# VH-VL binders against Uncharacterized protein ycf53 (ycf53): the designs that were tried, part 40

Target 1, 237 residues: Uncharacterized protein ycf53 (ycf53), of Cyanidium caldarium (Red alga) (o19887)
Amino acid sequence: MNRIRFISLILNLDSCDSNIQEYSRLAYVHDLNKLMDENFVSLLLIILKLAKNSKRLQPTYHNVYLFNLLKSYALSEIDGYVLGHFSRGFVNTLMHYKNAQYETLESLLSANNFFEANKFTQQILLELAGEQSKQRNWMYFTDVHSINHQSVSDLNHLWELYSQGNFGFSIQKRIWISVNKNWKKFWKKIGWINSNSKWLKYPGEFMWAVNAPPGHLPLFNQLRGVYVLEFIFDYYL
Short names: E, the ipSAE of ESMFold2; O, the ipSAE of OpenDDE; V2, 0.75 times the mean of E and O plus 0.25 times the DockQ between their complexes.

## First folded at step 20 (VH-VL; framework fv_amivantamab_arm2)

Design f3 (from b4 with heavy chain L102M; at its last fold request DockQ between E and O 0.67; V2 from the best seeds 0.78)
Fold by ESMFold2, fold request of step 23:
Structure f3 (fold): chain C 237 residues (1-237), chain A 120 residues (1-120), chain B 107 residues (1-107)
Amino acid sequence: as target 1 above (237 residues)
Amino acid sequence: QVQLVQSGAEVKKPGASVKVSCETSGYTFTSYGISWVRQAPGHGLEWMGWISAYFGDTNYAQKLQGRVTMTTDTSTSTAYMELRSLRSDDTAVYYCARDEWMSENDFDYWGQGTLVTVSS
Amino acid sequence: DIQMTQSPSSVSASVGDRVTITCRASQGISSWLAWFQHKPGKAPKLLIYSASSLQSGVPSRFSGSGSGTDFTLTISSLQPEDFATYYCQQYNRYPLTFGQGTRLEIK
């Protein structure tokens, strides 16, 4: 694959975004690293800045990954200037999320700090559920009805984008449906209970990396019942 | 105000069983788990296992598997630990402690302890 | 199973002293370690969780540090009420395990 093809895919100018779905993650990184030099890094950053200003750029699994990679290669003054226009985070800048907490969440996700991202997601959900949930520090099952639908969708979007589709409520819902909404089969598939159907010990027995089972993160406490997560799956996705 | 109140001391013969209760108050019983921890005379603390009050799911220390059963009664907000086939080295003070799945600060509240003496 | 080893087994110290107790895990446990205080005839009391986070209501003279396999509990200025046995406890994985304890005795 050549530089023009990569630029087209990054900018969503090619309707075949699925071409990159054929790559293993390693092969995609290998191809990108082969193409990188100081001038190409600066060119890609400038192109992303201009595409952002045109308001046609949508975040994808691949351009989120690419942006993080470009940040790690960025050396020049022009690179720093361009990166400043994404100071809120790549996805937040493109989507204009209004909740400032999502900037913190994106920062954690982009750094692969999934442990802290998970904790921060729980904090956001409690605040969205209202003052009683916040004071109690856990959500009574009916409190979920107070959560704003768009806020859940935005949380899910960040988790999906920074995990290459491996994490988020959406993939959890798909797996839950695939096992006919059987909670025990669901928990086992996403790795919350082990092969002997025993609950894993939080936090040390969980996997805080993208190579975890699909749907592994974010966690949601099931030992207070399944109603809250079920409601999120049914009504907020 | 969270409280865990345990049943009284017991004296048992080798081969018998003991069932220790842990009555809870001041919090939503089904939203937390209960761990059981014991301390033999002259020894440190030993984790025995854990039970979820919501589902009744358990995880027992391997040393005790086959001899221990943990249960709950949600109508009385009480957890129970039964230890069977008692041996003299089961003489210990038995504690219940509150636990929460997805929490970093486990064992925030403890019962007062129950002395179980196994003597021939 | 993860074995937890404390040192020293016993400490004698005076009021106002700085006391340090160490705890070593047989394998890496990240920061998933708690410290408990246990006075004779009383229930254990949680002091520190996640290696360094102070439990609510615990005096600030208590602090914890460490990561991986080596951890410390420090009492910066010993008070008479701090006479107790101290236990570390890992929660990196089941089964949960405690150190053997360190008895802190006031001279």
Scores: ipSAE 0.762, ipTM 0.895, lowest interface PAE 0.9, mean pLDDT 88
Fold by OpenDDE, fold request of step 23:
Structure f3 (fold): chain C 237 residues (1-237), chain A 120 residues (1-120), chain B 107 residues (1-107)
Amino acid sequence: as target 1 above (237 residues)
Amino acid sequence: QVQLVQSGAEVKKPGASVKVSCETSGYTFTSYGISWVRQAPGHGLEWMGWISAYFGDTNYAQKLQGRVTMTTDTSTSTAYMELRSLRSDDTAVYYCARDEWMSENDFDYWGQGTLVTVSS
Amino acid sequence: DIQMTQSPSSVSASVGDRVTITCRASQGISSWLAWFQHKPGKAPKLLIYSASSLQSGVPSRFSGSGSGTDFTLTISSLQPEDFATYYCQQYNRYPLTFGQGTRLEIK
């Protein structure tokens, strides 16, 4: 991919192109990094600003990564712009999320702190499920239906965006369906059990990085979370 | 109140098998796992394995692979640990403990222990 | 496997003493460490979980600290009922492993 294509992605000119949507995370990252120089960074910032101002900037896998990459340069102009226009987070700002917890979650995800993001996601879900669930630190299956659908969708969106489509409930559901909704096969596919069908030990044997298998995160309690996930898969996505 | 009550002491000959039970109460059995830990005389604690109460999935210590079988009976909320081909060095007090998969507070409840003596 | 090494293997102390037991993991285990008290003829008792969290019902004179590979159990003022063997345990990865134990005896 050339520089023009990246600019096109920022402006969502190719958002309907399935080939662009399926552009490999690794390939995107590789290609983008190869093109990055001082001039291109400046140009990308200009394009980002224009896209934002024209309300054409959308939260996509690529734009989220690009945004974070730009931030990593720690240039005063970028920092100032981010502070002024995206202080609540890139996705939170664009999607107008109202729950302040989502800002925290986005912060964790943007920092690739998937372990804490996972824990925080569970806490959010517990709180959304009700005070009793929160006090128990455990959601009963019967409590799951109390969770707002938009909240689950937003959680899924954050996970997908910050993992370049590698994580999230929708990814998990897709994989789950691909193995005929067989939980053991599902767990094996997403790396929750090993090749010998043995359970992994939480948390040290799980991967808390973007290079984990698709659907690896968010991680739910396999002892208690099966019905929760099933419910989410069936009724929230 | 959470309780784990184990079966009584056993005396076995080398080559025999022993099956220890751990009856649980006071909590939702199927929402947890059970770990087994043993202590041989003069030695420390040794983890033997873990079983999910509901799924029956197990993870055994490597040294016991092939000789140990852990099972659960959800209808009675009871966990079982069978050790086969007993040797003298299997003489130990065997414990069951409540062990959740993700809990930060695992092993919070233990059985009282079961002495298994292997002697010719 | 993650090896857990306790120090010392045994310690003699008097009632009222401050006692410190250390545990070292062969690799990083973050805070996924527990401390157990074990008395003869009794089941092990959980004292500390997550390296520093006091188990409910455990006296406040017990405390845990550390992260990564080095951990410490402290008894601020030893009581008669505290004489026992103490074990650290990592539960970060399978197999779960215990330290060799520290025997706390009366001086």
Scores: ipSAE 0.882, ipTM 0.955, lowest interface PAE 0.5, mean pLDDT 93
ESMFold2, look of step 20: ipSAE 0.711; ipTM 0.874
ESMFold2 (binder alone), look of step 20: mean pLDDT 92; pTM 0.923
OpenDDE, look of step 20: ipSAE 0.845; ipTM 0.936
ESMFold2, fold request of step 23: ipSAE 0.747, 0.748; ipTM 0.888, 0.891
ESMFold2 (binder alone), fold request of step 23: mean pLDDT 91, 91, 91; pTM 0.921, 0.925, 0.924
OpenDDE, fold request of step 23: ipSAE 0.877, 0.857; ipTM 0.958, 0.943

Design f4 (from b4 with heavy chain S103T; at its last look DockQ between E and O 0.68; V2 from the best seeds 0.75)
Fold by ESMFold2, look of step 20:
Structure f4 (fold): chain C 237 residues (1-237), chain A 120 residues (1-120), chain B 107 residues (1-107)
Amino acid sequence: as target 1 above (237 residues)
Amino acid sequence: QVQLVQSGAEVKKPGASVKVSCETSGYTFTSYGISWVRQAPGHGLEWMGWISAYFGDTNYAQKLQGRVTMTTDTSTSTAYMELRSLRSDDTAVYYCARDEWLTENDFDYWGQGTLVTVSS
Amino acid sequence: DIQMTQSPSSVSASVGDRVTITCRASQGISSWLAWFQHKPGKAPKLLIYSASSLQSGVPSRFSGSGSGTDFTLTISSLQPEDFATYYCQQYNRYPLTFGQGTRLEIK
């Protein structure tokens, strides 16, 4: 029964806009490993091929997880299909991202290398903000206006999809709004300051795994002021 | 050219206070923090704490909690460290060093050091 | 607090020698360790961060290795300007702590 339910979920390869429905999908994906044998994996690959050929395949938390799980089985048919159709990465391929750096970011996120993904995200943002930000190695508050809206959305999309919805600027914005835009409450809720309101020591006191507090990653330096992150929240999300 | 220039040497009696200044130049003061590190004669380096220049947030080493106060003056790009209730074992060279919250190569620039001698 | 223990406390060596200094943390610190060089009357100088990453402007004869609790600093061919005291420093968590130092002296 669980296999039939899983097939039903992947045939609905679209976003779930409900907390209850999203919870149910994630809980079902959590049990997915218990259902796998080589024959079921082969069936799932066939279903994925058919969904891609229909041009209706859109990245979701569930099918990103499925794709990575299929790759972990290291079957020659799976490896051949991945090389032939997803060499740029699953999400990059389906969304047709234009910035080649997003292929590297996706590779880091898909490997659960959140530490390097965080560092690379900051590099991408600096390059998008312009040559002066890149040379300084930090973003002056007016430089944020040079970043195009779609680039921020694409970065956020990758973070959300590869963290099971736990990370990304959009999750951070939602939490920030939930505390009435109070920055200190926000920082505490996402785990950037501790219970005594002291800033955590980078990198060792941060959590580089999906079980970190919601909104924990990507990091964004607040000790240069809140303007840039506030601008991203208000205008780019 | 990043520079951290500290105030001059001081001689104090036990029970007194000392306030060491660290005047910075060559970078945007409010974009970084300042750590304070000391070295007693014949001993190694000891981190005392740090302060964020933008917000003035601090984190002090527990052994100094209650005796140390770190502040900044953004109008002069200067950080201060005040140590109260001085004891003979507070005799040390006191350094300020630049740090940054989200980097790994902190303490890239240091002040020249300030000798504080506590003797009765 | 994380205690950092260096060995040896002192090394006597000649120009051209290969020198290795060891640093042990009292608990795991991943790779969040830096090495500093300190000469009398001067401020400390950052050499290595993240256990093995060379700071800009530092000669390539300096190298670092290790992770977890055991770390080393290596000077592959000692130069006259390398005679100093060397400190490891963990930045895994507050409070930041240094090793007690290793004094490198002319033989």
Scores: ipSAE 0.736, ipTM 0.887, lowest interface PAE 1.1, mean pLDDT 86
Fold by OpenDDE, look of step 20:
Structure f4 (fold): chain C 237 residues (1-237), chain A 120 residues (1-120), chain B 107 residues (1-107)
Amino acid sequence: as target 1 above (237 residues)
Amino acid sequence: QVQLVQSGAEVKKPGASVKVSCETSGYTFTSYGISWVRQAPGHGLEWMGWISAYFGDTNYAQKLQGRVTMTTDTSTSTAYMELRSLRSDDTAVYYCARDEWLTENDFDYWGQGTLVTVSS
Amino acid sequence: DIQMTQSPSSVSASVGDRVTITCRASQGISSWLAWFQHKPGKAPKLLIYSASSLQSGVPSRFSGSGSGTDFTLTISSLQPEDFATYYCQQYNRYPLTFGQGTRLEIK
């Protein structure tokens, strides 16, 4: 694959690859990362600008990755553009999230700080569930219905985008369904229990990187979070 | 008010088994776990293992594998710890403690302790 | 397993003294360290969690600090009721492990 093909994939202009799994497409991005030079970075920035101006820029796995990749070069032109056009975060800007906390969450996710992102996600959910949940630092399943659908969707979207489809409620739900909604099997599948069916100790035994098993994050309390998670699966997704 | 009340002192011979109970109240038993900790005379605190009250999932200290069994009775909000093949070095005060899996302040409530003496 | 090493093993102090107890973990445990007070015939009492968070009901003269591998429990002004054995505990990974204890006795 060459740079042109890469650009085509990033902009979702290549209809021939429409059947390729999203993860496979991202693998190509990782491979081409090593071939990037300053000229190509400049070109990608131009493409990004054009895509944004034409309102064709979408928050996809590819584009999120590309955006973070561009930022990593720390060029003055890129920094200036980001500061001027994406100060709230790439996804927050494109999706126009209303909750300012989502900017913080996106910042954590973009920095691959999944541990803090997870903690912050739990806090967000508590706040969304209501003052009582927040005060208890514990979300009752009866409080979950107070969370609006868009908020859950946005949370899920951020996790999916910044994990290239590895994390998020939707991923968890898919896996949960695949094991006939068996919680023990689900926990094993997503790596919350080990191969010997022993619970992992939070937080040190959990994986806080993108190479964790699909559905590994975000975490829910296995003791108290089963009903909450089930409710999210059934009613919000 | 959260309370953990343990069973009374036990005197056992080597090779025997002991089962200590820990009756809980003041909180939702099934929403937490129970850890067991012991202290032998002249020694420090030793974690023995924990159990999920609702699911019954356990994690035991390796040195006690095969000899310890932790169980719960959700109907009575009671946790049990059975230690088999007792030996002299099992003489200790045994504690149960509330242990929540995902919180930052585990072991916030303890039982009063149960002395188990193993002597020939 | 993560080994927890306390220092000193024992300390003699007087009422009003500032007392410092250290705990070292054999590997990084972030801030997942707790301090317990244990008196004879009583259950251990949680003093500090998350390395520096004071448990509800615990006097403010107790404080915890540290992260990674090195941690400290400080009693700013020792009171008569503070003479006891203190334990650090890591709860970052199974098995949970305690330090060997620090006996705080009256001088």
Scores: ipSAE 0.823, ipTM 0.923, lowest interface PAE 0.5, mean pLDDT 91
ESMFold2 (binder alone), look of step 20: mean pLDDT 91; pTM 0.926

Design f5 (from b4 with heavy chain G33S; at its last look DockQ between E and O 0.77; V2 from the best seeds 0.75)
Fold by ESMFold2, look of step 20:
Structure f5 (fold): chain C 237 residues (1-237), chain A 120 residues (1-120), chain B 107 residues (1-107)
Amino acid sequence: as target 1 above (237 residues)
Amino acid sequence: QVQLVQSGAEVKKPGASVKVSCETSGYTFTSYSISWVRQAPGHGLEWMGWISAYFGDTNYAQKLQGRVTMTTDTSTSTAYMELRSLRSDDTAVYYCARDEWLSENDFDYWGQGTLVTVSS
Amino acid sequence: DIQMTQSPSSVSASVGDRVTITCRASQGISSWLAWFQHKPGKAPKLLIYSASSLQSGVPSRFSGSGSGTDFTLTISSLQPEDFATYYCQQYNRYPLTFGQGTRLEIK
């Protein structure tokens, strides 16, 4: 991969959706490290800031991954200054999310801290569901009706973007539909129950990394019934 | 005010079965699971398995698979554990404990225990 | 199955002493370990979860540490009500397993 290709990917000009695993591999390959010299890092950051200012840029899992990689190579004071324009997080900055908790969630996701990101997602959903759900520390099935549609969409967007397209409610919904809305087949396919149809032990039997089964995260407690997740799939996504 | 109240002590002969009840109050029964844990005299604690109150799904310790059955009655908020083909080493105090899928702090509330004695 | 081994098997101590109990897992369990207190005639009581998180309502003199295979429960200043048997318990995976227990006895 050459430098023009990276510029295209970070600016959403190249629809190379199948290559996220290759980009991860390239981050460990000598040739990619050669492409990320100090001057090129600075150039990419400046291009990205200009694209942000023009309101042309929308986040994708490709440019989110590349931005995180770029941050790991940033060394100069000009790099730090440019990165300051993304202090709320890359996605939060581009999408102007209003809920300050989404900055915390993005920080956890960008650090690949999926365990804490999952816990924080549960907290966000409870707060969105209202006072009674927050006080009980779980959502009674009718409480889901209080959650704003845009809040769920924003939360899902962060999960998709920081998991290279592997996690989020929307991907879970797609899988659920692909098994004709059969809940047991769904749970097995996303890895919440094992091959013997036994529920996995939280937290140790879950996979807290991007190589987990598609739709594995975020977790949502099904042992209180399927109504809340079904409602999210049907009405909020 | 969460409370788990278990049935009384039982004396059984080898080969018989026992069914211990665990009546819960002070929380939404169907939102949690119940684990069963036992302690033989002079021994430590042993996890036996759990049951989801909502679906009735179970996971039993392999050692006990085939001899144990856990059930719930939602109308009375009560969990049950039945152990069959009793042996002398099944003599123990049997506890129920509240459990939650997707929680880090399981076994937050326990029943008072039920002594089951299996004697020849 | 993951075997949990506690040390020591028993401790004789006085009120005010600092007591340390260790627990070793037969394989890595990350931080997925709990500590329970068990008094004669009472149900077990959860003290610590996730290796180091204090359960609500448990006195701050109890603390836990460790990750991987080696874990420690510490009572910083022993009180009369702390004489009990203490169990570690892993919840990294099923089946859930307990240590054999450590009896904390009055000196």
Scores: ipSAE 0.761, ipTM 0.896, lowest interface PAE 1.0, mean pLDDT 87
Fold by OpenDDE, look of step 20:
Structure f5 (fold): chain C 237 residues (1-237), chain A 120 residues (1-120), chain B 107 residues (1-107)
Amino acid sequence: as target 1 above (237 residues)
Amino acid sequence: QVQLVQSGAEVKKPGASVKVSCETSGYTFTSYSISWVRQAPGHGLEWMGWISAYFGDTNYAQKLQGRVTMTTDTSTSTAYMELRSLRSDDTAVYYCARDEWLSENDFDYWGQGTLVTVSS
Amino acid sequence: DIQMTQSPSSVSASVGDRVTITCRASQGISSWLAWFQHKPGKAPKLLIYSASSLQSGVPSRFSGSGSGTDFTLTISSLQPEDFATYYCQQYNRYPLTFGQGTRLEIK
């Protein structure tokens, strides 16, 4: 991929590419890193500004990654722009999430702190499920219906975006379906159990990076209550 | 009020089997796992393994593979640990403990312990 | 397996003393270390988890620190009820393993 093609993709100007499957996450990262230099960073910032102003900027896998990459350069111009226009987070700003906790979650995800993001996600779900769930620190199946659809969708969206489509409830659901909704096969495929069908030890044996298997995160603290997760799969996604 | 109540002391001969029970109450049995830990006289604590009450999945310490079997009875919220081919070095106090898979503070509740003595 | 080594194996102290017990892991275990108190005839009691998090109901005189391979349990002011054996435990990976224990005795 060249710089022009990359820019076209960011601005959603390439209709051909938009209609086909996006190239692999790893390939994207590799290609982007090869293209990056100070001059190109400056150009990308300009493009970002223009895209935002024209309301063409969308929260895509590419744009989220690009935004984080730009931030990593720690240039005063970038920092100033981010502070002024994306202080709540890139996705939170674009999607206008109402729950302030999602800003914290996005911050964790943007920092690739998937461990804390996972913990925080569980906390958010408990709170959304209601005071009783929060107090118990456990979500019963009967509590799940109290969670609004938009909240689950937003959570899923954040995980997908910041994992380049590797994590999230929707990814998990897809994988779950692909194994005929067999839980043990599902767990094996997403890496919650090893090849010998033994459970991993939380948290040390889990992978807290984007290179984890698809669907690996978030972990569901009601795993043993498969009805809760199943309900999420069936009715929220 | 979470409680784990274990069966009474056992005296066994070498080669025999022992089955210790751990009756739980005060929480949803199937929402947690049960781990077993033992302590031989003059020694420290040794993890033996765990069982998921919900799925029945087990993970045993390698040194006990083939000799230990952990089971659960969901109807009575009771976990069982059977140790076969007993040896003198199996003499120990055996503990059950509540274990939550996705928790950072496992072993928050314990049984009172069961002394198993293996002697000829 | 991950070996856990405690130091010292035994320590004599008086009420009011500051007591420090160390635990070393044979490999990095991040912060996934717990401390247990064990008294004769009683079940072990969880004191600290995640290396430094105090378990609910445990007195604040107990504290834990460390990460990676070296960990410390501290009792700021020893109380009569604190004389017991203390164990560190790693739960970074299966199999779970304990230190050999530190016996805290009355001087």
Scores: ipSAE 0.738, ipTM 0.882, lowest interface PAE 0.6, mean pLDDT 91
ESMFold2 (binder alone), look of step 20: mean pLDDT 91; pTM 0.917

